# VH-VL binders against q9nrl2r1430to1533: the designs that were tried, part 279

Target 1, 104 residues: q9nrl2r1430to1533
Amino acid sequence: GGVHELSAFEQLVVELVRHDDSWPFLKLVSKIQVPDYYDIIKKPIALNIIREKVNKCEYKLASEFIDDIELMFSNCFEYNPRNTSEAKAGTRLQAFFHIQAQKL
Below, E stands for the ipSAE of ESMFold2; O stands for the ipSAE of OpenDDE; V2 stands for 0.75 times the mean of E and O plus 0.25 times the DockQ between their complexes.

## First folded at step 21 (VH-VL)

Design m1j (framework fv_erenumab; at its last look DockQ between E and O 0.86; V2 from the best seeds 0.79)
Fold by OpenDDE, look of step 22:
Structure m1j (fold): chain C 104 residues (1-104), chain A 121 residues (1-121), chain B 110 residues (1-110)
Amino acid sequence: as target 1 above (104 residues)
Amino acid sequence: QVQLVESGGGVVQPGRSLRLSCAASGFTFSRYAMHWVRQAPGKGLEWVAVISYSGKDKYSVDSVKGRFTISRDNSKNTLFLQMNSLRAEDTAVYYCARKPSYSRATYFDPWGQGTTVTVSS
Amino acid sequence: QSVLTQPPSVSAAPGQKVTISCSGSSSNIGNEFVSWYQQLPGTAPKLLIYENNKRPSGIPDRFSGSKSGTSTTLGITGLQTGDEADYYCATWDDSLDAYVFGGGTKLTVL
């Protein structure tokens, strides 16, 4: 169970990272690049952090893994207006994630 | 129309101080991160500093750290650059520029017309 | 020795097409949006292209941007005498944690 879930999480993260719309989510936002980001987003997260948590077996439940991914998207939509490239990419990637997550 | 107007440039000796101002109009100043970019005579553009919309977060290029301080007064729609311990290599036209969105897009629009700072003995 | 590399100069006759290249690395152009700026003689830089290939309002479609890998290219068709200027590429560099510019390209209209 747990080993299989870990493999599934790992595979899904790989698929997310390889997706064309993953670019806003690959790493944490730079404080210098976007100096007001962390004033707004209180729980920052990115795919590299989620990947690390998967590798460390920090996710005991699929729901915990899903929650972090959803948080990542939530942060994007909270900070970026809907007409931005980031928000549009997030929308597409989230849709992809929701399809893949059904396999978990 | 969106406009930025720099002022405060001049000729100073090394070690002296100068304070630049940038007056913003035509947009909600307090919603945008603002930047300083400089251009030495006959040279290219160099990013200098950024300040968040609230003024809480400030960052600058290493070559000016400890000497230059970026600040802003949102009540007056004004951006500042306090330049201390000026050096000859600080000689440049200084532009203020707006980061026009909250996204991770990396572009500046608009730019002011610039104010000239000359540091010479 | 700018982080982004541009040719120092390009030239062409009126009506012709010119391209200006900008070469970077995976830590900048490879992973970030690129912008281009036009600087007419004695004036401030003006945004020409943002997010690799988008034109701000007022910029004619004679100007175009493209990105591939770790390089970007500015294209100018129907060259006019008024296009004579310096052109700069710019982006964010993750390794330097800073905004970076190319060295600039001087465009001469023959």
Scores: ipSAE 0.829, ipTM 0.934, lowest interface PAE 0.6, mean pLDDT 96
Fold by ESMFold2, look of step 22:
Structure m1j (fold): chain C 104 residues (1-104), chain A 121 residues (1-121), chain B 110 residues (1-110)
Amino acid sequence: as target 1 above (104 residues)
Amino acid sequence: QVQLVESGGGVVQPGRSLRLSCAASGFTFSRYAMHWVRQAPGKGLEWVAVISYSGKDKYSVDSVKGRFTISRDNSKNTLFLQMNSLRAEDTAVYYCARKPSYSRATYFDPWGQGTTVTVSS
Amino acid sequence: QSVLTQPPSVSAAPGQKVTISCSGSSSNIGNEFVSWYQQLPGTAPKLLIYENNKRPSGIPDRFSGSKSGTSTTLGITGLQTGDEADYYCATWDDSLDAYVFGGGTKLTVL
């Protein structure tokens, strides 16, 4: 069911936001702070946007929700070298996400 | 050796123009966003402008918008600041600075030695 | 009228420890990495600390950085007369969409 699945998405997003490694993913990257980001990353996404989409019931399938979360991590790894604090945080948060997502 | 060297400063009257240059060496210039930061005599540091590695995206602080234009030539490893309609408050040492191309980088390393612009009548 | 507030000056004797504070808000220090710069008289700024507490190569470990809430501090132990300089904190401000520097702190080593 739809209602329970959407509640699970909200619970998972809340857990991601509360995680210590969420800091690179809370909001979209600023174009002024990182002026070349949007020339490289064509499908930007962040936790605040995903949470809003959950709240507005914009995900019809669990796969759509999971795809947005995985896109968020993929963008991080595409833009940031693996030795950066951003990429390391992404690796740890993605691992946490995979554990929590099994409980959906 | 990673190095940034500014040039083009001088003494000019208000309303005139200057073009600053920053020559980069020792790193792949086209992989980094570049910045100008200035320091008025006896004052602190003020961020002025940034340009993306391709030169496509440019931003500047409100006090210089419409007057200053940041640009770059990646084939010559050179950063520029075109300063038009200069005012007395633009008097400062102007530094070019490199920022790492990471999504949350908030620091500058290295800095050039600076070039002095004095606007007086 | 700096967005980031630093004391204008601090003093300490050689061999002692000093801390330099930098106060901001949730739109900058609270959620963004902080950096610190040393500016010796008549010279360009030099990076001392990045990502709150990391030192670039060549910066001795007697320089340290920390962050708590919306405040950050630069610590300097074993003060030397060569540490006499101006020190600036810096970060990104998300609400201003700009890089911001503290007003600077002049360290006098007596």
Scores: ipSAE 0.692, ipTM 0.886, lowest interface PAE 1.2, mean pLDDT 92
Fold by ESMFold2-Fast, scan of step 21:
Structure m1j (fold): chain C 104 residues (1-104), chain A 121 residues (1-121), chain B 110 residues (1-110)
Amino acid sequence: as target 1 above (104 residues)
Amino acid sequence: QVQLVESGGGVVQPGRSLRLSCAASGFTFSRYAMHWVRQAPGKGLEWVAVISYSGKDKYSVDSVKGRFTISRDNSKNTLFLQMNSLRAEDTAVYYCARKPSYSRATYFDPWGQGTTVTVSS
Amino acid sequence: QSVLTQPPSVSAAPGQKVTISCSGSSSNIGNEFVSWYQQLPGTAPKLLIYENNKRPSGIPDRFSGSKSGTSTTLGITGLQTGDEADYYCATWDDSLDAYVFGGGTKLTVL
């Protein structure tokens, strides 16, 4: 990846952060708020971590960026039952991401 | 049908210990993190402690850390709060409460009826 | 002091409407779901509102919640004498890494 790809990743992360359904994904889950989260989710990630990785140029390929975003959604669906507000927000945000990711 | 019932409260002198119990029924107890919340006389609610499904992960507010220990017995559907070195400021009604097992849940439902702890000389 | 600020008391007549405010910051209400609890004299708290504006089964639609920015409000319409209670807002605080409750508002139905 080049400067163009990094700019595209930053733009997409900003769009995800501003989306109404981003609230479950903005920051890592606290182990005190949800003490079972890290026993179930072995590769935690959130938009703030992904954005930091973009800014530090840690994504060399678009596929690496996409994999981290997909991991974030996968974690949401693994931990949260389908009928939760978290899972519903994740489903809508993931659909939005898939449309935008076609530009990558 | 979903119920929490606390017991074990009483009147004790400063420096002594009490063990509170919370009996759960009507749900799969082993699939929920459980909490203790207290309320001093005429005061508001204060979160005290949480315990994970298995009982291996435990967290409490700094004011009780080292003195209070939360624990559970999933085979008996019972939550405990061991309170050591009790102080006058620990005087409160103690409630057990369930929180949904969702990644962003911030609410408690149901609550037990509470058990009263009075630390008095 | 509590990190969530509520008025200490509010009063209105039967059949009237009241709103109870709860103000926080970006580390709590601004980023988290809010819940509201009713505590009748001598009883345990009861969940009224969760996830800002949802009612659990059995809570009448006279009770409503809303959130804007770093503040949330509990609305009660058609006041009844049985609504006389203490009301608490609650959420999670990222800076404290703890659940926080408002100081409580005593509702008196005149």
Scores: ipSAE 0.778, ipTM 0.913, lowest interface PAE 0.8, mean pLDDT 93
ESMFold2 (binder alone), look of step 22: mean pLDDT 94; pTM 0.948

Design m1k (framework fv_erenumab)
Fold by ESMFold2-Fast, scan of step 21:
Formats: structure tokens, C-alpha cells, sequence
Structure m1k (fold): chain C 104 residues (1-104), chain A 121 residues (1-121), chain B 110 residues (1-110)
């Protein structure tokens, strides 16, 4: 574990960022752009934060990393109706993540 | 029919106040953040302010901060813009607009027809 | 000037096609969806294009949008005299933490 798992997390985050469907997840939602977001979503997260946590070695277990990625998708589906571009992108990216996470 | 109708504009002297209203119909007003956008004579569009569904969170551009206050009354399906200490540069048509409640939406639909504010002596 | 740059005017004849450009930066168009609005004289802006290239119900397919890098374009084919209007691009700017509009383009159909 440990060091090798952190390298695997970095590889996976890079693949998520490069994916065409990553656009809803790259950065936190602005409170000014969407003032209602933080009334609904109590544990906000985005790929830039997850990548920073990986780089700072803040994930001790693969399950902690997976939980943060799943929280990101859960937030997307909680806030966005299913017929939105955000929810559709989230569905495709989550499926991609589940395939890649099998390698962790 | 989703509709927004502004009112309350007029001609006022510098330093005075006006309160604009925007009456919403045809949708569940209390589930949407609402925006004010203005347009000075012969110029382009300028975003002014936003308010959350509950009215708890309010944001405005720096040029009007401390002078303009956005508010809403969900029981009346009405959005307000209280404009204090008006200046000549506040002269504009003021539009209320709705933005979809999606995390990355950057578009406004519908728009009201606007109400004209002229600040002159 | 506006943070999003549009040409002040464009003109073409009825039945022709025209494109209206809108240039921004990585903090706005480069990272965010773009929308386009039509404003007929004396009226409120009307949504023409959202999410770079999608049309709301009621907007004919002769109106199209595209985005490349930090720029976006509105395309209009089969020009009609009723298309004479001001056209605005708009998006969110991450650096300003604000919605931004282009300066507007006046379309004249001669």
C-alpha cells in the first residue's frame, strides 16, 4: 500500500480530468454563480480538491479516495435534475470511474 | 406561460431612491434564484445582482454594493431591487431574469420586458 | 470595454449567411458554457443559444452556435429582415466571479 496507491490515485485523477465529461467537476461551484448550491450540498468537493489531497498524501486508504470521488457524483445527482447536461456527464464519468477503480 | 413583469422605474434626481419590482408567474418562484441585469442607453448588458431561493444569500456587483439591495417575497412571487443613493451612471433599463437551477448553467431565460430608470436633475 | 469582445456591427443581404464572433479568455469562455441573446429594438433580450450550441424550443435551426478554445460564434443562415437586432454573447467569469456579456453586435440586413 501507501506510496504505490497514491501513484495510482494520481493516475486515475488525471484520467478523470482528461475525460470529455469532467467539465461539471473540475472546480467547486461558486456561491455567487449558484447561491442555492450550498443550501442543498453540505459537503462540496471537486476534482481540483481531490487532486490536491492526493498530492499532499491525505488519502491513507483507497476507500477514502473512492469515497471522495463518489461524494462528488452524489452531489451532482442531488443538485442537478436527471435530464441536465451536468447529470448526463456525471452518469458517464461515474461509469468510467467504476471501471478504472477496479484497478485500485 | 412563464412570465416576468418589471415595474417601479421612473425619473429621479441624483441621491434619491427607487424600488423596482418583478412579478413572476407560471412557475414555482420559490425554487429559483433570481437576477437583475441592466442596460444603459445605447450600451450593452450588465449583470447587477442575484438572490437565492430563500432570500438568505445575496450578491451584487461592486459598483452598486452598499447602495442597491436585492430582496424577494416568495408569498407574493415578487423580486425587488431597492436602489439608494442613485447616480447618473445608474440610468438604464432594468431587467429581471431567471437562471436555471443547474450547477453549471450560465444562461438566462425568461427575461422580463424591463423597467426604465432615469437619474437626472 | 467588455471582457468579451464582439465586432460592433455586421451586415449581409436577405437569404445570405453571417457569423458573429465573441472572444474571451480562459477564465470565461475557455472554462464555461456560452449563451447568445437576440435583442430586437425596444424589446428584452431573448435566448437564442445555450450551452455553446443548443437551441431552446421555438428557435429555428438557421441559428447555430459553436465554441473553440476561448472564442465562440453565432451563425445565422437564410437571413431575414426580422433578424435585424443586437446580438450578445454571455458567460460566467471565474476571475471576476460574475456573469459577463459581450459588447453587442448590430446586425443589419440590407
Amino acid sequence: as target 1 above (104 residues)
Amino acid sequence: QVQLVESGGGVVQPGRSLRLSCAASGFTFSKYAMHWVRQAPGKGLEWVAVISYSGKDKYSVDSVKGRFTISRDNSKNTLFLQMNSLRAEDTAVYYCARKPSYSRATYFDPWGQGTTVTVSS
Amino acid sequence: QSVLTQPPSVSAAPGQKVTISCSGSSSNIGNEFVSWYQQLPGTAPKLLIYENNKRPSGIPDRFSGSKSGTSTTLGITGLQTGDEADYYCATWDDSLDAYVFGGGTKLTVL
Scores: ipSAE 0.764, ipTM 0.910, lowest interface PAE 0.8, mean pLDDT 93

Design m1l (framework fv_erenumab)
Fold by ESMFold2-Fast, scan of step 21:
Structure m1l (fold): chain C 104 residues (1-104), chain A 121 residues (1-121), chain B 110 residues (1-110)
Amino acid sequence: as target 1 above (104 residues)
Amino acid sequence: QVQLVESGGGVVQPGRSLRLSCAASGFTFSTYAMHWVRQAPGKGLEWVAVISYSGKDKYSVDSVKGRFTISRDNSKNTLFLQMNSLRAEDTAVYYCARKPSYSRATYFDPWGQGTTVTVSS
Amino acid sequence: QSVLTQPPSVSAAPGQKVTISCSGSSSNIGNEFVSWYQQLPGTAPKLLIYENNKRPSGIPDRFSGSKSGTSTTLGITGLQTGDEADYYCATWDDSLDAYVFGGGTKLTVL
């Protein structure tokens, strides 16, 4: 990747974090809060982890960044039934992400 | 319809053990994480322990770690709390409670009616 | 002592309205859903409000919840004598890695 790509990743993560529907995604699910989560979700991720990876320049391609964001949404829909507040927030935030990701 | 019923409470001397049971009915018990919450006489609610739906993952508050063990038998729809080395400060009504298995859920519903544990003399 | 602060008591007449506050921090109410429970004398707690402002089936709309910043409020309108109970707020605390409850508020209806 490029310098512009890394800057774009940081800007997009900041926009996702500031979105009203980011609350299910801001931090990793706690094993104590939700002990069932890690029996179902084998590749956990959250916006704080993705942001750390951006800051450490771990994304070499836009596809790697997009894959991590999509994994985050996939985990949400895998774990949470469709009619939950989590799944509804995920659906709206994913739509927002798809629009913003066109800039990458 | 959905019901939790606790049993096994009683009066015991310090240092003794009790095993609490919580019988679940009216829902698929094996798909829910289950919790124990206690309430000392005239005091507020205190979360004690949680167990995952499979029974593989168990967590408890520091004040009971090493003394209390949460377990479950999904074939019998029953949750347990093994309480060893009981102290006067463990005197409370013990409730079992269900929490939805949503990734950010922070609420309990339903609750059992509670079973009373008194540690004295 | 409690990480969530509630007033110890509140009182009002039948037909009146009351609000019960619950104050926390960014590690709990500020970041997490809040729930409220009613405990009638000698009974188990009963869920009144979940996810800040939602009511379970069977809970009348006289009960409402709201959250702003690091605080949450339970509102009760049209008070009835049957509403005399202890009320508890609850949430998850990221710093403690534990579910936390407020100290409880005793509601007296005259």
Scores: ipSAE 0.752, ipTM 0.907, lowest interface PAE 0.8, mean pLDDT 93

Design m1m (framework fv_erenumab)
Fold by ESMFold2-Fast, scan of step 21:
Structure m1m (fold): chain C 104 residues (1-104), chain A 121 residues (1-121), chain B 110 residues (1-110)
Amino acid sequence: as target 1 above (104 residues)
Amino acid sequence: QVQLVESGGGVVQPGRSLRLSCAASGFTFSHYAMHWVRQAPGKGLEWVAVISYSGKDKYSVDSVKGRFTISRDNSKNTLFLQMNSLRAEDTAVYYCARKPSYSRATYFDPWGQGTTVTVSS
Amino acid sequence: QSVLTQPPSVSAAPGQKVTISCSGSSSNIGNEFVSWYQQLPGTAPKLLIYENNKRPSGIPDRFSGSKSGTSTTLGITGLQTGDEADYYCATWDDSLDAYVFGGGTKLTVL
């Protein structure tokens, strides 16, 4: 990878952030808002952290970037029951991500 | 029928202590984080404290830190608020409330009927 | 000052429509789900609206919620004398790391 890969990752993260279903993923879950979250979720992540990692050139392979995005969705589905607004938003955003990731 | 019933309120002098209880019924108490919310006479609602379903993680608003301790006994389906070093500004109706365990949930349902705490000299 | 700003009072006649506003910022309403609570005199708050616009079972469709930017609105149509109560908006505040409530709006039914 290089500058073009960084630009592609940045563009995709921006598209995810702007998506109507990004709201559960924009920032880390607060331990005060949801005190049980970190007892269940061992590798927390959010779009703001992923975007920072892109900007600091911490992804050496496209697979590492994809793994972090997939981890974010996996955490959502592990914590939230399927019938929640969070899980439904995650399902739609993940489908959008899979289509956009084909550009990588 | 899902219910929360508070008790333990009363009239006390500044510097004294009270222990509030909230008895839960009609749901699996040990599966929910629980909250205390208070309301001063003629004023609005103020969030006070939360406890995780296991009781291991506890958080409270800064104005009561070091004085109030939230706790629970899952075997008795009961939530507690130990209030030490009470001040006049702690005078309020205290409600216990349940919040769904979803990653972005910001709503409380149900609420108890409340128990009144009056701190006066 | 209240982190979430509501008008202190609103009034209307039976059968009319009222709207109650709640104004916040990007650290709360702008980023988070909003809920609304009805508090009848001498009673506990009751959940009326959650996740901006959803009603719990048992809440009639006369009650509605909406969110736009950093503000939210509770709408009540077909106003009834039994709707006379205090109404509170509530959400999570990222900057305070706490749940916050509006100052409350007293609804008087004429």
Scores: ipSAE 0.730, ipTM 0.899, lowest interface PAE 0.8, mean pLDDT 92

Design m1n (framework fv_erenumab)
Fold by ESMFold2-Fast, scan of step 21:
Structure m1n (fold): chain C 104 residues (1-104), chain A 121 residues (1-121), chain B 110 residues (1-110)
Amino acid sequence: as target 1 above (104 residues)
Amino acid sequence: QVQLVESGGGVVQPGRSLRLSCAASGFTFSYYAMHWVRQAPGKGLEWVAVISYSGKDKYSVDSVKGRFTISRDNSKNTLFLQMNSLRAEDTAVYYCARKPSYSRATYFDPWGQGTTVTVSS
Amino acid sequence: QSVLTQPPSVSAAPGQKVTISCSGSSSNIGNEFVSWYQQLPGTAPKLLIYENNKRPSGIPDRFSGSKSGTSTTLGITGLQTGDEADYYCATWDDSLDAYVFGGGTKLTVL
């Protein structure tokens, strides 16, 4: 909670969105594009959803924000084999997130 | 070798029905979502329908919605397209195609050789 | 009409280089991976390029892909008579919620 904490979440989400490796994470996977996705992934999430939750002040603790970001990466690695462009982008973006999240 | 072979095409009058089949071999068919893509004579490619690996989820383009039904039988490694209320505009070569199961994949490989459907009065 | 725009034809002599363009929008090429397909007369489409610039096994390196903004190009060097075919770009369109193909480009090797 608090104005400064929410500002930090917004700043971090903006940094993630601007990162070159954010492309698999910007929006939810379409059920028509990938009909198998939602049979495997039970808690879908994407950066646009996380940003909306930040803007609506739905994160009360930094741990809740971090959990949603980690869920996003976990979903990527569960669905996509390690040798895919998606999984490689996820690995690099997750490392970037861990460095930036030290401020939270 | 990974292979897809279509069958069931033919010449029919408007309003009639056809059922296309696509026989898969050389890969674990039940692991993949499968697609139908068509091509009218002298025209480009048009995506038609997709079915999930289990057969539970099915989607098609609006122009065939309510008339075409995609289905599969994983025990027979076979994909189907049931085409009802056929129209002249449905005249095309119909291809089945596989898409990899990656969250952002937008490519098809392999493709079948196609089966020709002609709707003529 | 197609939502992805390609020139209807392109031609060059054996051994030359050609590029085939494909233009879209932010709802398709701008946000999604692009693939390219070769269709020889009377045959099924064959994957040439996937994920903007990758080649499947068996596709020679004289075929290349690139993407910039809302456009993509297929490059072919060292043209051979066997390259005469129709070429299609393809991607996913977020606004249409559908896979889309370009109108196709007929390549003639003179």
Scores: ipSAE 0.736, ipTM 0.902, lowest interface PAE 0.9, mean pLDDT 93

Design m1o (framework fv_erenumab)
Fold by ESMFold2-Fast, scan of step 21:
Structure m1o (fold): chain C 104 residues (1-104), chain A 121 residues (1-121), chain B 110 residues (1-110)
Amino acid sequence: as target 1 above (104 residues)
Amino acid sequence: QVQLVESGGGVVQPGRSLRLSCAASGFTFSGYAMHWVRQAPGKGLEWVAVISYSGKDKYSVDSVKGRFTISRDNSKNTLFLQMNSLRAEDTAVYYCARKPSYSRATYFDPWGQGTTVTVSS
Amino acid sequence: QSVLTQPPSVSAAPGQKVTISCSGSSSNIGNEFVSWYQQLPGTAPKLLIYENNKRPSGIPDRFSGSKSGTSTTLGITGLQTGDEADYYCATWDDSLDAYVFGGGTKLTVL
């Protein structure tokens, strides 16, 4: 990619953010809203943090980017029971991610 | 049957203290964060405080910070609200409520029936 | 005043439909789930709607919720005298780091 071109990672993160099922993942969970979240989830992450890391060129390998996205989904499934709206959104968004990641 | 029952309300003069209790039954109390919500006479609902399942983390609205302390005893399935230095504006029905332990949940269910606190001279 | 704005009152006749609005901002309704509560005189609030449009077990389908942008509405069809109550919307506010409730709407069935 050129200076005036979006990186592949930026393009993929933008597509994830625009997806209808991104709502559980857009920002970090508030400790006041969910005080038990950080006792269970030790490596919190969200799309806004991943996008920031992409923009600061902190991902040197595609595997590092993919690991952060997979961590985000793993956290969702670890905290939320499978029958929740969060877990269902996560399942659909993860499937979408796997399809889009094939283009990398 | 999931149930919450509040007690400990009463009529007190300004500057006095009250301790509210909320007895939980029908669910694993130690697995849930618990909340206090109040309602002044003829007014709307106001969120007051939350406590984590272990009791480690506690948060409250600014108007009660330093005066109210939320606590819990998981061995007795009981939630508490210690209210010190009570003011006339603390007059309200106090409800305990459970919020689902989902990362984006913003709703309360069940609610207790409430206990009335009246601060007057 | 409340950060979520509801009309203070609404009225309709038995059998009619009524809509109660709740307006917020991008820091609350715009990016969070919304819930609605019914409070009959002298009783505790009762969950009517959660996650914008879902009903708990035991809530009849004549109660519905919808969300668009930074606003949400509670719809009640086939209005009954037993629906006379105060109705509250509620959500989380990201800027305040707090749960917020609307000011409440008193429904009168004439």
Scores: ipSAE 0.743, ipTM 0.897, lowest interface PAE 0.8, mean pLDDT 92

Design m1p (framework fv_erenumab)
Fold by ESMFold2-Fast, scan of step 21:
Structure m1p (fold): chain C 104 residues (1-104), chain A 121 residues (1-121), chain B 110 residues (1-110)
Amino acid sequence: as target 1 above (104 residues)
Amino acid sequence: QVQLVESGGGVVQPGRSLRLSCAASGFTFSIYAMHWVRQAPGKGLEWVAVISYSGKDKYSVDSVKGRFTISRDNSKNTLFLQMNSLRAEDTAVYYCARKPSYSRATYFDPWGQGTTVTVSS
Amino acid sequence: QSVLTQPPSVSAAPGQKVTISCSGSSSNIGNEFVSWYQQLPGTAPKLLIYENNKRPSGIPDRFSGSKSGTSTTLGITGLQTGDEADYYCATWDDSLDAYVFGGGTKLTVL
């Protein structure tokens, strides 16, 4: 049930955070560091925000959790050109996520 | 070729104003955030201000907040720094610089050649 | 001092190897990309290294960068008289919400 589903979300987020390619996703982009980011990305999100939502039991369905993770990757690919270190890290981490999400 | 050229520096008394310009060429200026970085005589580099590609978002270092205003004119490919209430500690070479539009980029390239501002009585 | 600590000077003879250190914390070097700049006397800074260890086009491979934990180093091999310059490390600081530069290291080639 519910308890096992929340444990699975927490475990997956921890695995994502510890992955070598998580660095572009750990925290929100600073508007001072990248003032253009929020003009382009309208629904910003990061792993720290997703983890907080898991801890507060805000995900009722696995699909809601998966949607937030996919939004995070979508934002990365929308903002960053394909040849950037960010986009390459995002591609590898997204593939890892798709394998792990099969456990949900 | 990608190039940034600063102008507008000079010698000015404390409390006065100067407006610096940075003319960009060789790239699509209107899609890049632009920065000002300064260097006091014999000292290191200090980041001063940034402006978004649209000009809507502007941020500056605390020591110049309320005195300096960054702005841009995309139709003229020009970046500006309006410096009011100048202090002796604002004496520096002022560089404009571009940063890549990547979400985690922390580097500047290219840089202009700089324009010198001297605040003295 | 600055948030990023560099030795004020370093010296070596032509043909030798030199390393310039830059020490920070977990809020900057520890979790952000680092860049290095070369400033020849009377000139603007020039990007030498970006994303810890990458070189822009035109920068020779005798210049290298590395990062370990909260510190980064710039390595220069086959030292040349034209390398005499000030060198600056730079990154983003999450706690200050600001770009930070090291205090600079003057390299003397004698």
Scores: ipSAE 0.725, ipTM 0.901, lowest interface PAE 0.9, mean pLDDT 92

Design m1q (framework fv_erenumab)
Fold by ESMFold2-Fast, scan of step 21:
Structure m1q (fold): chain C 104 residues (1-104), chain A 121 residues (1-121), chain B 110 residues (1-110)
Amino acid sequence: as target 1 above (104 residues)
Amino acid sequence: QVQLVESGGGVVQPGRSLRLSCAASGFTFSSFAMHWVRQAPGKGLEWVAVISYSGKDKYSVDSVKGRFTISRDNSKNTLFLQMNSLRAEDTAVYYCARKPSYSRATYFDPWGQGTTVTVSS
Amino acid sequence: QSVLTQPPSVSAAPGQKVTISCSGSSSNIGNEFVSWYQQLPGTAPKLLIYENNKRPSGIPDRFSGSKSGTSTTLGITGLQTGDEADYYCATWDDSLDAYVFGGGTKLTVL
């Protein structure tokens, strides 16, 4: 897309960052805090990385942006059992994202 | 019942070595990263080291880096801490502890009962 | 030296209520879950509170946790002599890339 789509991506990332359930997704998982994370998750991503990609105009299609956000949620559900606070936050934030992304 | 039991503590002179063990039971040891935390006499808790479930990745605080080595034997459900070039400031009760393997977990449960290391001339 | 600040001691009578504070920064308490540990004399630390305000099985509801901004508090109501112990807050520090503990608070019940 165009500049209008990039502005829309920026607005959506800001809304996600400000959401109460964004805390598991704001930054990459530390190798020291969770040394096993990167053996299980092969394509790590977080909102700060997605925000950088938006700012560098690396998303050419809305689908590429949506794919990265969905990868972030997929990683959360793959690593964290369903009953964890991380997985519950991910479920709520993903639902919020799906509502907001309908305009993309 | 999930349990951790430390052993191997004792009194040693500065510059000597000591190896601590932590025997795990009641859970799938090979599925969890494991930690060492110490407590100097009359002082607070200090995180020391962590090891991944496979034993591939190891990290420790700067004050023990190059002297202490964390390792594990998953076939024996045992965690180790090899302590070389011991100093007076390493005198502490050493606890092994498990942390949940969740992406943002910051708590330890269970803890072992601890083993006492005294570095004294 | 700890990066999380707790008062060194607190005291109250049996049946009273106490609150133990723990102050940090945006790189730790402000961004991360907090846990609290009770250490009875001569024993290992025991998890009291995790994820700011949750209790493990077996911990009575007179123990509670809360977090606001860069600070967290442990509340204990209906104090009993058996609560006499050292209490530690703990979390992860993003800047240090390490687990950090408060300096500890000694609770005396008369």
Scores: ipSAE 0.754, ipTM 0.907, lowest interface PAE 0.8, mean pLDDT 93

